# Ledger of designs, part 23: VH-VL binders against q8ssq3r676to911

Target 1, 236 residues: q8ssq3r676to911
Amino acid sequence: SPQDIAKQLTLIEFKLFQSVKMKELYHKSWTISKSKFENSPNIMSLITMSNKIANWVATEVVTTPHPKKRVEVLKRFISVAEHCKKINNFNTLMEVISGLSNSAVSRLKETWKSLPTRYVNSFNSLQNFLKTDENWKSYRQTLKTKETPCLPYLGLFLQDINFIEDGNSNLSSENDWVNFKKMNLLTSVFTEIQYFQRHPYFSFSTHQNIQTYFEKDIVILPEKELYAFSKFIESP
Key: E = the ipSAE of ESMFold2; O = the ipSAE of OpenDDE; V2 = 0.75 times the mean of E and O plus 0.25 times the DockQ between their complexes.

## First folded at step 3 (VH-VL)

Design t06 (framework fv_brolucizumab)
Fold by ESMFold2-Fast, scan of step 3:
Structure t06 (fold): chain C 236 residues (1-236), chain A 120 residues (1-120), chain B 110 residues (1-110)
Amino acid sequence: as target 1 above (236 residues)
Amino acid sequence: EVQLVESGGGLVQPGGSLRLSCTASGFTFSSNYWMTWVRQAPGKGLEWVGFIYAGGSTYYATWAKGRFTISRDNSKNTLYLQMNSLRAEDTAVYYCARDSYLPYGTFDYWGQGTLVTVSS
Amino acid sequence: EIVMTQSPSTLSASVGDRVIITCQASQSISRYLAWYQQKPGKAPKLLIYKASSLESGVPSRFSGSGSGAEFTLTISSLQPDDFATYYCQQYSSYWSGPYTFGQGTKLTVL
């Protein structure tokens, strides 16, 4: 069910999130191509998982050739996204919305036209919640008011750290107070990450069949194949 | 909804002291929010006083150092400004404001302000 | 201390006009600049941050531009509600001085 899928992905991704060590965030280590897998392994594991889930969502849509069944797949994933938001899982929420927003999926205009209004409205609302416009205003406001447990969107924390590192470096290389300001800003982000890491989803039970599916049975098409399937099911 | 309410303003004689309070609702101080005080003398522009980090460390305008102290009580969602050795030029409306969470240093919510008059 | 200077100090305009207010920093502040609107008897309201990013709920007729030491706030078609005092504010991470506001630009009816 969409609710079970959302809960099981929450357990999988929260475990990865909880494994991230603060040292992996030092010196923008996850952005250094030569050493990122060595110095930021848990960050890279979560990023890899996020890409897998987004591409899995797109794959399920474009590999469903029957139009009516394909609409049901869209409805299912929108329901998964709705439940992710409801249980404060913003990381998986971003992944599902990203998958549905993939060019191979978003171009299927006849499929989207057949989607009931209730689901169209929900999808639009979720996209607006995750818009980068106005510095993620809606998401940031929501995150600050949320009770634990919560799985925040890791990508935004990484973006914030990049902003802090780059912005503070641009002003003066020899000023002790610039360095103090920068370290205090980084500490604030680290403290927020650690706060969420301390409060796992203890009330959620493991559903072994779904866990095994995501571990071993998940099918993911490469980007080029996604687009080829997309064109096959709905011509340009 | 986010609200900030200042209190504690009033008339004080030169050389006196006054403590301002700012009570927040609609968010929690323990959620990494930095807080700031900004003042405005009658008919003049805005002047930054100082800020306090979520963890309690402070930074002040040069003119405020040694006379003004900012503190916070995260459990009470309350911000304070202790003003000592007050001068006539400290007469102003004092605003409490919330420092945005990235970019820090922009003030997204403000209180209504409280008037401090330093005069005999 | 980084000094912020606004130009003009006062500006008279009519509804429908395009209004431009400028702000100059005494040294480079990259894009760490915000714009505020203050109406008489009220607290300031954040309009723009990071030099050009529009705060939520702010009408699209407001826009900001600039980087380094020169910045502008533009109101593309002035409305009656826009008559107010406007302030720029730097929030550069350079900590040898305080956060600083410009002196303000008072926008009045022509």
Scores: ipSAE 0.000, ipTM 0.406, lowest interface PAE 18.2, mean pLDDT 84

Design u01 (framework fv_ivicentamab_arm2)
Fold by ESMFold2-Fast, scan of step 3:
Formats: structure tokens, sequence, C-alpha cells
Structure u01 (fold): chain C 236 residues (1-236), chain A 121 residues (1-121), chain B 110 residues (1-110)
């Protein structure tokens, strides 16, 4: 079901999130091509998983040739996204919305036109929630009030750390006060991450078959193939 | 030149197990959607199972829990493990290939010669 | 969950005849239907995919048509090599790539 898929992805991705050590966030080590897998292994594992899930979503849509079935695939993924938001899993929510927003999927205008109004409205609401306007205002306000357990969107934390590191480095003079301010900002991000890491989803049970599917059996088409499949199911 | 060669068929008692093999040449099984299809004597074709290029599997409802499709990419060989066999499982079992550049529901463009499985006595 | 019904189950024809085989799906399958030819003691051979697309090397006397729930295979000017059993197959089930074959139509020489 969509609910079971959302819960199992939450368990998989929360385990990866919980494994992230604060030292992996030092010196933007996840951005250094030669050493990122050595110095930020758990961050890279979660990023890799996020990309796999987003691309899996796109793959499932474009490899469903029957129009009615393809609409059902869109409905299922929107339902998965709805449940992710309901259980405070914003990381997987972002992945599913990103997959549905892939150009190979978004160009399928006849498929989207056939989607019932309830799902169109839901998809639009989820996209608005994840809107980058005013520095992610909607998402950030929600995250401040969210009870645990919660799996926040890792990508935004990485953006914040990047901004703090680069913004403070660009100040006109570097001195003890600037370094103190930078460390205070970084500490606030680290503290928030650790807070969420401390509260797992204890009430969720594991479905081993679903977990194994996502961990090693998932089918993902490369971008060129995604677009080729997209054109075959709906001609330009 | 694409070829599929099945082996492993034979006589088994009800409740027994049997493993079928399908050796592929001229293409890579991990790049295609590979299927098992069976045909009981004098009857029609019946789809059994699929393994997708990514390794995920699906089964006919009557096969789920008893049959397991798998592959060995290093040997370029497809397998069907059949457990808890019944007289109704008596059939010629065919290995069949779906095209990699078609959708997940692609038709079967190449078939093996088939291997006979007889479940009796 | 699809039922695929072929008619007739058996067809008697002479060389040069035009034969028509029908396949009915219990629910719409759009154009996701293939036709196969099987000769006694041999594996099936794919003739047509996506309802009407001829496979390479298949004679032009074979023609597929239809969409939704009703599909037809037509063999114009039947040749000796065409006496065989023909199967339709839907490959767009709601179980994500599962398949259902029709019961088959045996084309026999009269």
Amino acid sequence: as target 1 above (236 residues)
Amino acid sequence: EVQLVESGGGLVQPGGSLRLSCAASGFTVSSNYMNWVRQAPGKGLEWVSIIYSGGSTDYASWAKGRFTISRDNSKNTLYLQMNSLRAEDTAVYYCARGRSYFYIGSPFDYWGQGTLVTVSS
Amino acid sequence: AYDMTQSPSTLSASVGDRVTITCQASQSISSWLAWYQQKPGKAPKLLIHKASSLESGVPSRFKGSGSGTEFTLTISSLQPDDFATYYCQQYNSYSWGTYTFGGGTKVEIK
C-alpha cells in the first residue's frame, strides 16, 4: 500500500539519517569529490538513497505504458507523499515530489490531465509546502513546531551549512568574533540535527520484503532512458 | 544471434522440488526482462514469472510462494526453483526474453526450446 | 486481473483463404497486446506487438488491429507454413508487467 511504502522508506532513511556523525559536516567534506565517501560516508549514503528513490519514482511512471495504469501510479506516489508528510518524513517527501517533477514525468500532459482533482490539489499543496520562496518559509515554520519523531529534509541542512561556511568566509575581515559567530550558527544546525536523530520511529514495524526491494532490487533508468520512455508513452 | 536453452526438466513426485535453468547467449540476461512461461500437454500458454533487469520479480498468483525466479549474471543464466510441486504443474517450461528498450510490459521476442516437467505418482 | 478470450478455438481453412482470429480482453488494455504463432513441438514465435506492429521477418500477410478490449489477427492468402496455433497476450496488467495469454486458436488444414 502507499502507507506501507512510506513507513518502510521512513525506517530505511531514518536509519541512514541517524548514522550521520557531526564530523561528516565539518569543512563541507561531503562536497569534496576525492574524499567525500571517506569523510562523509553516511551523508553520501543518504544522498545516494535520496537520488535512487527520486529516480525510481520517475522510472515507475515512464515504464507504465497503459494511460489508466500510469494515472494510478501518479495517484499512488502522491498518496505516498501525503503519508510521508503526515508522519513528518520530509526527506522522502522531497524525493517523491522531485521524482514526479522530473521533466520526463512532468511533460506527460495527458496523464496529468487525467489525474482526479483531489490528487492534483494534493500535489499542488505538497509542492507549495516545499517551495523555496522566502528561504523555505513554509517548510521551516512547520519544522519549528513539529513533534518527534521526524525525518527532516537533509538537503536543506546541507544548504544552510554551505551558506554559513561560505558566507562567513566572505566577510571583509576574519577575526575571533567572525569565527565565534560562525561556530554559533553551525552549532545551532548540528544541535537541531542531533535532536531529530534522538527520536526514532519506534512504533513502525519492519516489512523485510519491502526493505530488501528498496535496498537492492530497485529499478532505475538513466536520464536519457527516462526521456526516451517518456516520448514513447506520450508523443511530443 | 540470440539463443535461450532450457534444462533441468524431468519426473518428480508430488510435493517434490525441481530447479530449471535457462542458458542465454548473444545478449545479457541482466539487461532484459526475463520470463518463465509454461504449457501443459494439449493446453495453452500460461505466464509463470518475470525477473526485471534491476532484479525485482513478479509471479502468477498460483506460483507465488512455491516458485522462485532468479539469475546468475556471471553465468548469464536464468533459473526457476519450483517447490511443493503438484500434478497440475506438469508442463513444458519455456524461458522467454523481453526487450530492454521496451516498457516493463514488453512482449517476448525470443523463446527457448522448452523443458518438460512431469509431476506424477 | 484480466481474462483473455480467443475465438474461434479451432478454425479449418484452405491455402489462399483469408482467416480472422479475435481476442477479447475483460478490461481495456489500450494497445498492449501481442500475437504469437506456435507450431507443433516448437516454441512460440512473436509475430506482432502493440496490437498492430509486425516483427522483423514476419510476412506482410499477417495483420493485427484493434485497441481497448477487441483485437483481431488477420492472415490474408493463407500459406502452408501458416497452419499453427495462434495466441494473443496482454502485457499491460495491473500487477506491473504481469501477463495473460488467450486460450489459443488452432488453424487447421481443411
Scores: ipSAE 0.000, ipTM 0.389, lowest interface PAE 20.1, mean pLDDT 83

Design u02 (framework fv_ivicentamab_arm2; at its last look DockQ between E and O 0.01; V2 from the best seeds 0.00; counts 0 for: pae E 15.7 > 2, placed apart)
Fold by ESMFold2, look of step 7:
Structure u02 (fold): chain C 236 residues (1-236), chain A 121 residues (1-121), chain B 110 residues (1-110)
Amino acid sequence: as target 1 above (236 residues)
Amino acid sequence: EVQLVESGGGLVQPGGSLRLSCAASGFTVSRNYMNWVRQAPGKGLEWVSIIYSGGYTDYASWAKGRFTISRDNSKNTLYLQMNSLRAEDTAVYYCARDLKYTWGFHYMDVWGQGTLVTVSS
Amino acid sequence: AYDMTQSPSTLSASVGDRVTITCQASQSISSYLAWYQQKPGKAPKLLIHKASTLESGVPSRFKGSGSGTEFTLTISSLQPDDFATYYCQQYNSYPYTSFTFGGGTKVEIK
């Protein structure tokens, strides 16, 4: 069920999120191609999982050749996204919405036109919640009020850290007071991450068949194959 | 519903002390940057102090050494301890939540109604 | 140290008038400026951030503009509820968290 899928993805991704150590965020280490997997292993696991889930969503849509079945795939993923939001899993929510927003999926005009109004309205509402306008104002305001357990969108934490680091690139001894202030600002971001890490989804239990599916059976296609399937199922 | 409610203001003699409280509801104080801002009667707004979500504090230069911002996470409450009060400290004191636009670029989206502190003999 | 200068200090206007308030920074603050409205005995209310972005629930008659050192708040058709004091605030004070407010502009009934 979409609810079960949302819960199981939450368990998978929260475990990765909970494993992140603050030292992995030092000095933008996850951005340094030569050492990022060594110095930021859990951050890189989350980024890899996020790309995998977004691609999986797009793949499932474009590899469903029958139009009516393809609409049901859209309904299913929108329902998964709805449940992700209900359980405060904004990271998986972003992944699913990103997958549905892939150019190979969004171009399927006939498929999207067949989507019932309820699902169109829900998809639009979820997109508005995640809009990047005004530096993610809508999402940031909501996150400040949310109870735990919550899996926040990791990408925004990483963006904030990048901005703090880039705005303080002076690292000479004469800028020790700037570096002290930078560390205090970074500590505020780290404290936010740690706050959410401390409150797991204890009420959710694993469903092994679903866990095994995401471990072994998930299909991911390269972007050019996604587009090729997309053109096949709906010509321009 | 997000709310901030200040309390603890009142009349105090010069040289006296007073502790202001700011009770928060609808959000967690320790997950946010929190500020105190004051306004003398008939005057403009003046920033007093901040506590970062990580616990670091900072103050206006005139407040350092006399005022202390703190919080109690179990009560979801922000405090301002004011010592060695002077007549010019007479003001309405507001607590305010800092809504980050981005890191270091922030403004206050939620304000309490304020509590009046009067310093007079 | 960013000084913020608001002008005028006081402005007399009638309902329906177009009102313009100016805020000038001593140094460029890019677009990192907020506008607040405050009525007597009430807390400040955020109207606009990033110079021109309206907060949710703020009437569309309020409009912010400007960048760099000069910013304006315009009320296109003044309503009775708009008689208040308006403050600008710069937030480009990195790294010292120095929040600087303008001196305020009181909009009064003419």
Scores: ipSAE 0.000, ipTM 0.445, lowest interface PAE 15.7, mean pLDDT 84
Fold by OpenDDE, look of step 7:
Structure u02 (fold): chain C 236 residues (1-236), chain A 121 residues (1-121), chain B 110 residues (1-110)
Amino acid sequence: as target 1 above (236 residues)
Amino acid sequence: EVQLVESGGGLVQPGGSLRLSCAASGFTVSRNYMNWVRQAPGKGLEWVSIIYSGGYTDYASWAKGRFTISRDNSKNTLYLQMNSLRAEDTAVYYCARDLKYTWGFHYMDVWGQGTLVTVSS
Amino acid sequence: AYDMTQSPSTLSASVGDRVTITCQASQSISSYLAWYQQKPGKAPKLLIHKASTLESGVPSRFKGSGSGTEFTLTISSLQPDDFATYYCQQYNSYPYTSFTFGGGTKVEIK
């Protein structure tokens, strides 16, 4: 079920999220191509999983040849996204929405036209929730009010850290001392991450078959093939 | 016990038609992917057609327009309607249950005994 | 199109021999390959799926391995019951729906 998928992905990704160490977040180490896997292995693992799931979502949609069944696949993933939001898993939510927003999927105009209004509205609502307007205002406000457990969207934390790093010198312009303002900003982000890491989803049970499926069985098409297949199943 | 039993094979003249049946027991045809696979005498296996649990059907390129896969849920039976038969269609025809990992990847775990179709003048 | 090439086409062996059959795909199919055994006058029997997972009841002397484009079926010690024709199989939906079987490998008595 969509709920089962949401729960199991939550367990998988929360474990990855929980494994991230604060040292991995220093010096934008996850952005350095030659050393990011060495210096930020857990961040990279979570990023890799996120990309995998997003691509998997797109792959499942475009590899469904029957139009009616493809619509059902859309419904299913929209439902998964709804459940993710409901259980405060915003990381997986972002992945699913990203997959559904992939160019190979978004171009399927006839498929989307066949989607019932309730699902269209749901999808649009979820996109709106994740909109970047006013620096992710809607999402940020929600995140501050949510109770644990919660899996926040890691990408936004990384973005915030990058912004802090790029916008602030390590040394004070006044006396060449440590820039305490910058350090406080970074500490605030780290504290928030650690807060969420401390509260796992204890109420969720592991389904090993589904876990194994996501670990070993999912198929992801290369981007070029993804788009090519999309054109094959629904002509421009 | 899970089992498939094909029937309906026989001798038919070129240009003729024949309908094959595949009776399933131990599982529900309408809830599974089902395939037809044929094997010419002394040759290898060749996929013919598939029907999804949802009713979607697909065919080998050479089978399109001449072969039709269908099912009767009340009888738990799979069918293959063959029209405009040719000598090269002579083969043992197998029905097989299909299991899927993800979209685009399938394998067949249950096979019938096959039914022989001979197309000859 | 996905082509499946099996080698050898025929293999003569004795009871107790180690037998190796190879299947090569023209494109990567990850681990989604199945192996079948077929005896004369009988339907194919599924032996292995997902490249290496044995079906229930299949003897442990059968081993499947490989990923991507190269796959191998190994019989560690050939038994009298193992003389048969073996087929590898893949299914792919892109760029068109197609089941593809290898040409088969006949394992016969030496």
Scores: ipSAE 0.025, ipTM 0.539, lowest interface PAE 5.9, mean pLDDT 91
Fold by ESMFold2-Fast, scan of step 3:
Structure u02 (fold): chain C 236 residues (1-236), chain A 121 residues (1-121), chain B 110 residues (1-110)
Amino acid sequence: as target 1 above (236 residues)
Amino acid sequence: EVQLVESGGGLVQPGGSLRLSCAASGFTVSRNYMNWVRQAPGKGLEWVSIIYSGGYTDYASWAKGRFTISRDNSKNTLYLQMNSLRAEDTAVYYCARDLKYTWGFHYMDVWGQGTLVTVSS
Amino acid sequence: AYDMTQSPSTLSASVGDRVTITCQASQSISSYLAWYQQKPGKAPKLLIHKASTLESGVPSRFKGSGSGTEFTLTISSLQPDDFATYYCQQYNSYPYTSFTFGGGTKVEIK
């Protein structure tokens, strides 16, 4: 069910999130192509999983050739996204919305036209919640009010760290005071991440069949093939 | 649902001390940057102090050495310890939630009702 | 660090009037400015941040504009609920924390 899928992905991704060490966030190590897998392995594992889930969502849509069944796939993923938000899993929420917003999926106008209004409205609401406009205002305000358990969107923390690091690019490294201030801003981000890491989803039970599916059986098409399937099921 | 409630204000003589409290509900103070702002009778707003989610603190120049901002995470409460009080410290003191922890964004989206501190002999 | 000069200190207006309040920074603060409304006996309420971004639930008749050193808050059609004191606040002080408020503008019924 959409609810079970959301809960199982929450368990999988929270375990990865909880494994991230603060030192992996030092010096923007996850952005350095040559060494990112050595210096930020758990961040890269979570990023890889996020891309895997987003592409899986797109793959399930474009590999469903029957129009009515494809609409049911859209409904299912929108329901998964709704439940992710309800259980404070904003990381998987972002992944599902990203998958549905993939150009190969978003171009399927006849499929989207056949989607009931309730689901269209829900999808639009979720996209607005995750919009980058106003510096992620809606998401940030919601996150500040959420208690544990919660799986925040790691990508936004990474963006904030990039901004803090880059904002100091014109500052003298010899100035201890300025460097002290920068480290305190970074520490505020680290403290927020650690707060969420300390409070797992203890009330959720594992569903072994779903866990095994995501571990071993998930099918993901590369971008080139996603677009080819998209054009085959709905001509330009 | 989100609320800040201040307490601890009152009459104190010059040179005395007071501790203000700000109880939060609907959110967690340790996850937010939190501010104290004051307003003297009939005057404007004046920033006093900030505590970052990471624990860093900063103060207005006139407050350094006399005022200390802190929090008790177990009680979800923000504090302002005020020492060596002067007549010019007479004001309504507000606690206020900073909207973002991200560098460069320090504005207050939720304010308490304020607590009056009167310093007089 | 930054001096914030707000003008006028008071203004008298009638319901339906267009009201403009100005805030000037002694040095450039880019767009890092917020506007607050304070009614008598109450705490301030955030109206606008980043010079022009309206907060949720704030009526569309409120608009902020400006950048650098000169900023304005405009109320396009003054309502009875808008008689209050308005404050600007800068937050452009990286790497230091330096919050500076304007002196306030009291909007009074004419």
Scores: ipSAE 0.000, ipTM 0.495, lowest interface PAE 12.3, mean pLDDT 84
ESMFold2 (binder alone), look of step 7: mean pLDDT 88; pTM 0.904

Design u03 (framework fv_ivicentamab_arm2)
Fold by ESMFold2-Fast, scan of step 3:
Structure u03 (fold): chain C 236 residues (1-236), chain A 119 residues (1-119), chain B 110 residues (1-110)
Amino acid sequence: as target 1 above (236 residues)
Amino acid sequence: EVQLVESGGGLVQPGGSLRLSCAASGFTFSSYWMNWVRQAPGKGLEWVSIIYSGGSTDYASWAKGRFTISRDNSKNTLYLQMNSLRAEDTAVYYCARGTLYYPGSFDYWGQGTLVTVSS
Amino acid sequence: AYDMTQSPSTLSASVGDRVTITCQASQSISTWLAWYQQKPGKAPKLLIHKASSLESGVPSRFKGSGSGTEFTLTISSLQPDDFATYYCQQYKTYSGFPLTFGGGTKVEIK
């Protein structure tokens, strides 16, 4: 079901999120190509999983050749996304919406036309929630009001740390106050991450078959192949 | 060493039922679309059914309501449940793997299992 | 459904010959066509997908061409191992289900 998929992905991704150590966030080590897997292994594991899930969503859509069944696949993923938001899993929510917004999927005009209005409205609402407008205003306001358990969108924390590091670069050398302020901003982000890490989804039960499916059984097409399949099922 | 091995064929009377199995090895079974294709003695190939990696299915029009394709990913096994069998269903039934990047073509086939429907 | 018609149903050839097999679809299938080789008592083997893309390990003497409704499989410099029955198959996804095969072409010695 959509609920079970959302809950199992929450357990998988929360375990990865909880494993992230603050030292992996030092000196933007996850952005350094030569050493990122050594210095930020848990961040890289979660980024890899996020890309895997987004591409899996797109793959399931473009590899469903029957038009009516493809609409059912869209409905299922929108339902998964809805449930992710309801259980405060914003990381998997972002992944599912990213997958559905992939160019190979978004171009399927006839498939989207066949989607019932209820699902179109839901999808549009979720996209609006995740808009980058006014520095992620909608998402940030919602996150501030959320009680644990919650799996926040890791990508936005990484963006914030990059901004703090880069924004203070010109002023940090030989200025203790500026360095102190920069460290306070970084510490604030780290403290927020640690807060969410301390409160897991204790009430969720594992479904081993679903977890095994995501670990080793899912099919993921590369971007070039996604687009080729897309053109195959709906001509330009 | 991709292998597909069919079993479950045999002689059955008109109106009877048979369940075919296809044991897969040497690849990640759950990642592939799987198909049944049949061939009557001395005749050409005829597509029967497909099951996608996500579990959805499609059938030839004459197979709908009589045949059911299914898979058990934990056992790496594909199934075809055949009910209300007719003399026209006499054929070698092949298990075939869908080519991942080119949906609908079949890059590996089993050796087939013979189903004979006769009184 | 898309009817697939192969011609000829049988052809006789000698080693070293160039043989041509034609496949015609009742409606346009773009390039969504595969070619298979089947020897007696054996399962079919995929030769070509997407009308002209050679499968790994298939000799370059096999060539597929065509699009829309007319397709051709050409075997240049026919070898002893090439005497077999050949099938075309359409797989145009959203309107091609059910998948359909041509009737086959048997390539015989002489």
Scores: ipSAE 0.000, ipTM 0.435, lowest interface PAE 16.2, mean pLDDT 85

Design u04 (framework fv_ivicentamab_arm2)
Fold by ESMFold2-Fast, scan of step 3:
Structure u04 (fold): chain C 236 residues (1-236), chain A 121 residues (1-121), chain B 110 residues (1-110)
Amino acid sequence: as target 1 above (236 residues)
Amino acid sequence: EVQLVESGGGLVQPGGSLRLSCAASGFTVSSHYMNWVRQAPGKGLEWVSIIWSGGSTDYASWAKGRFTISRDNSKNTLYLQMNSLRAEDTAVYYCARAGYQYVFSTHFDYWGQGTLVTVSS
Amino acid sequence: AYDMTQSPSTLSASVGDRVTITCQASQSISSWLAWYQQKPGKAPKLLIHDASSLESGVPSRFKGSGSGTEFTLTISSLQPDDFATYYCQQYNSYYSHPYTFGGGTKVEIK
């Protein structure tokens, strides 16, 4: 079911998130192509999983050739996204919405047109929640007011660290105070990550079959194949 | 249609140099992690080198200092410059494409046909 | 660099047989493993990625399974076209060697 899928992905991704060590965030090591897997292994594991889930969502949609069944697939993923938001799993929420927003999926106008209004409204609401305008204002306000447990969107933390590192680079060459300010901002982000890591989803039970499915049975098409299937399903 | 076509292989003397090319069509080499893989006659597959997104490179330990991977985005072509060649470098050299999804490296989804390099007197 | 140990190195089989090839990683690679088929004089061809995901156009008799450190490629009913050498490959490794291949398994006619 959608709720079970959301809960199991939460357990998988929270375990990865909880494994991230603060040293992996030092010196933007996850952005250095040749050393990222050595210096930021748990960040790379979570990024890899996030890409896998987003592309799995797109794959499931474009590999469903029957129009009515394809609409059911959209409904299922929107329901998964809804449940992710309800349980404060914003990382998997971002992945599912990203998958549904993939160009190979978003171009299927007739499929989306066949989606019931309730699901269209839900999808639009979830997209608006994740909109980047005003520096992720909606998401940040919600994250601030939500209680634990919560799996925040890792990508936004990584973006914040990049902005702090890059935005203060010219200033940091001058004196100790500028360096202190930069470290203070970085420490704030690290402290927030550690806060969420400290509060696991203790009430969720593991479903072995679903865990095994996401670990090894998942099917993902490369981008070019996604678009080819998309065009075959609905001609331009 | 994605295609990778290797060229530049041939007979070369020990200590010599050779430059391999891999012409790509149907995609852009700068949007993928591009690799060279070799196979000595009757032996298994052996990874040689990668050029990462952004242009950084890595090499098998035995290739460091002798081989250089590069690309020309304007020609959509991957290169492998091989210097100080040894008899044990005799192999078919394959160009292979790894997928690029955000920051993730994937399996090799497309391979060229390979080009034979023979190092002997 | 992960060590990838593939077994057996060679196996003899008849058409219709069930064939199993094993690949062992020295450390956990989650599900980041691909299987390739190589016929004599040809380039390798991707069969399976992410341990168990079948590539389009690959017959359903090919099945990948496993996670962590132990992986298996199974051919449920061997066909004449399946006599080839098979390689596993990890793509979740240390930065200095992002890709490592198994030694290969030659499936030959009995």
Scores: ipSAE 0.000, ipTM 0.393, lowest interface PAE 16.3, mean pLDDT 83

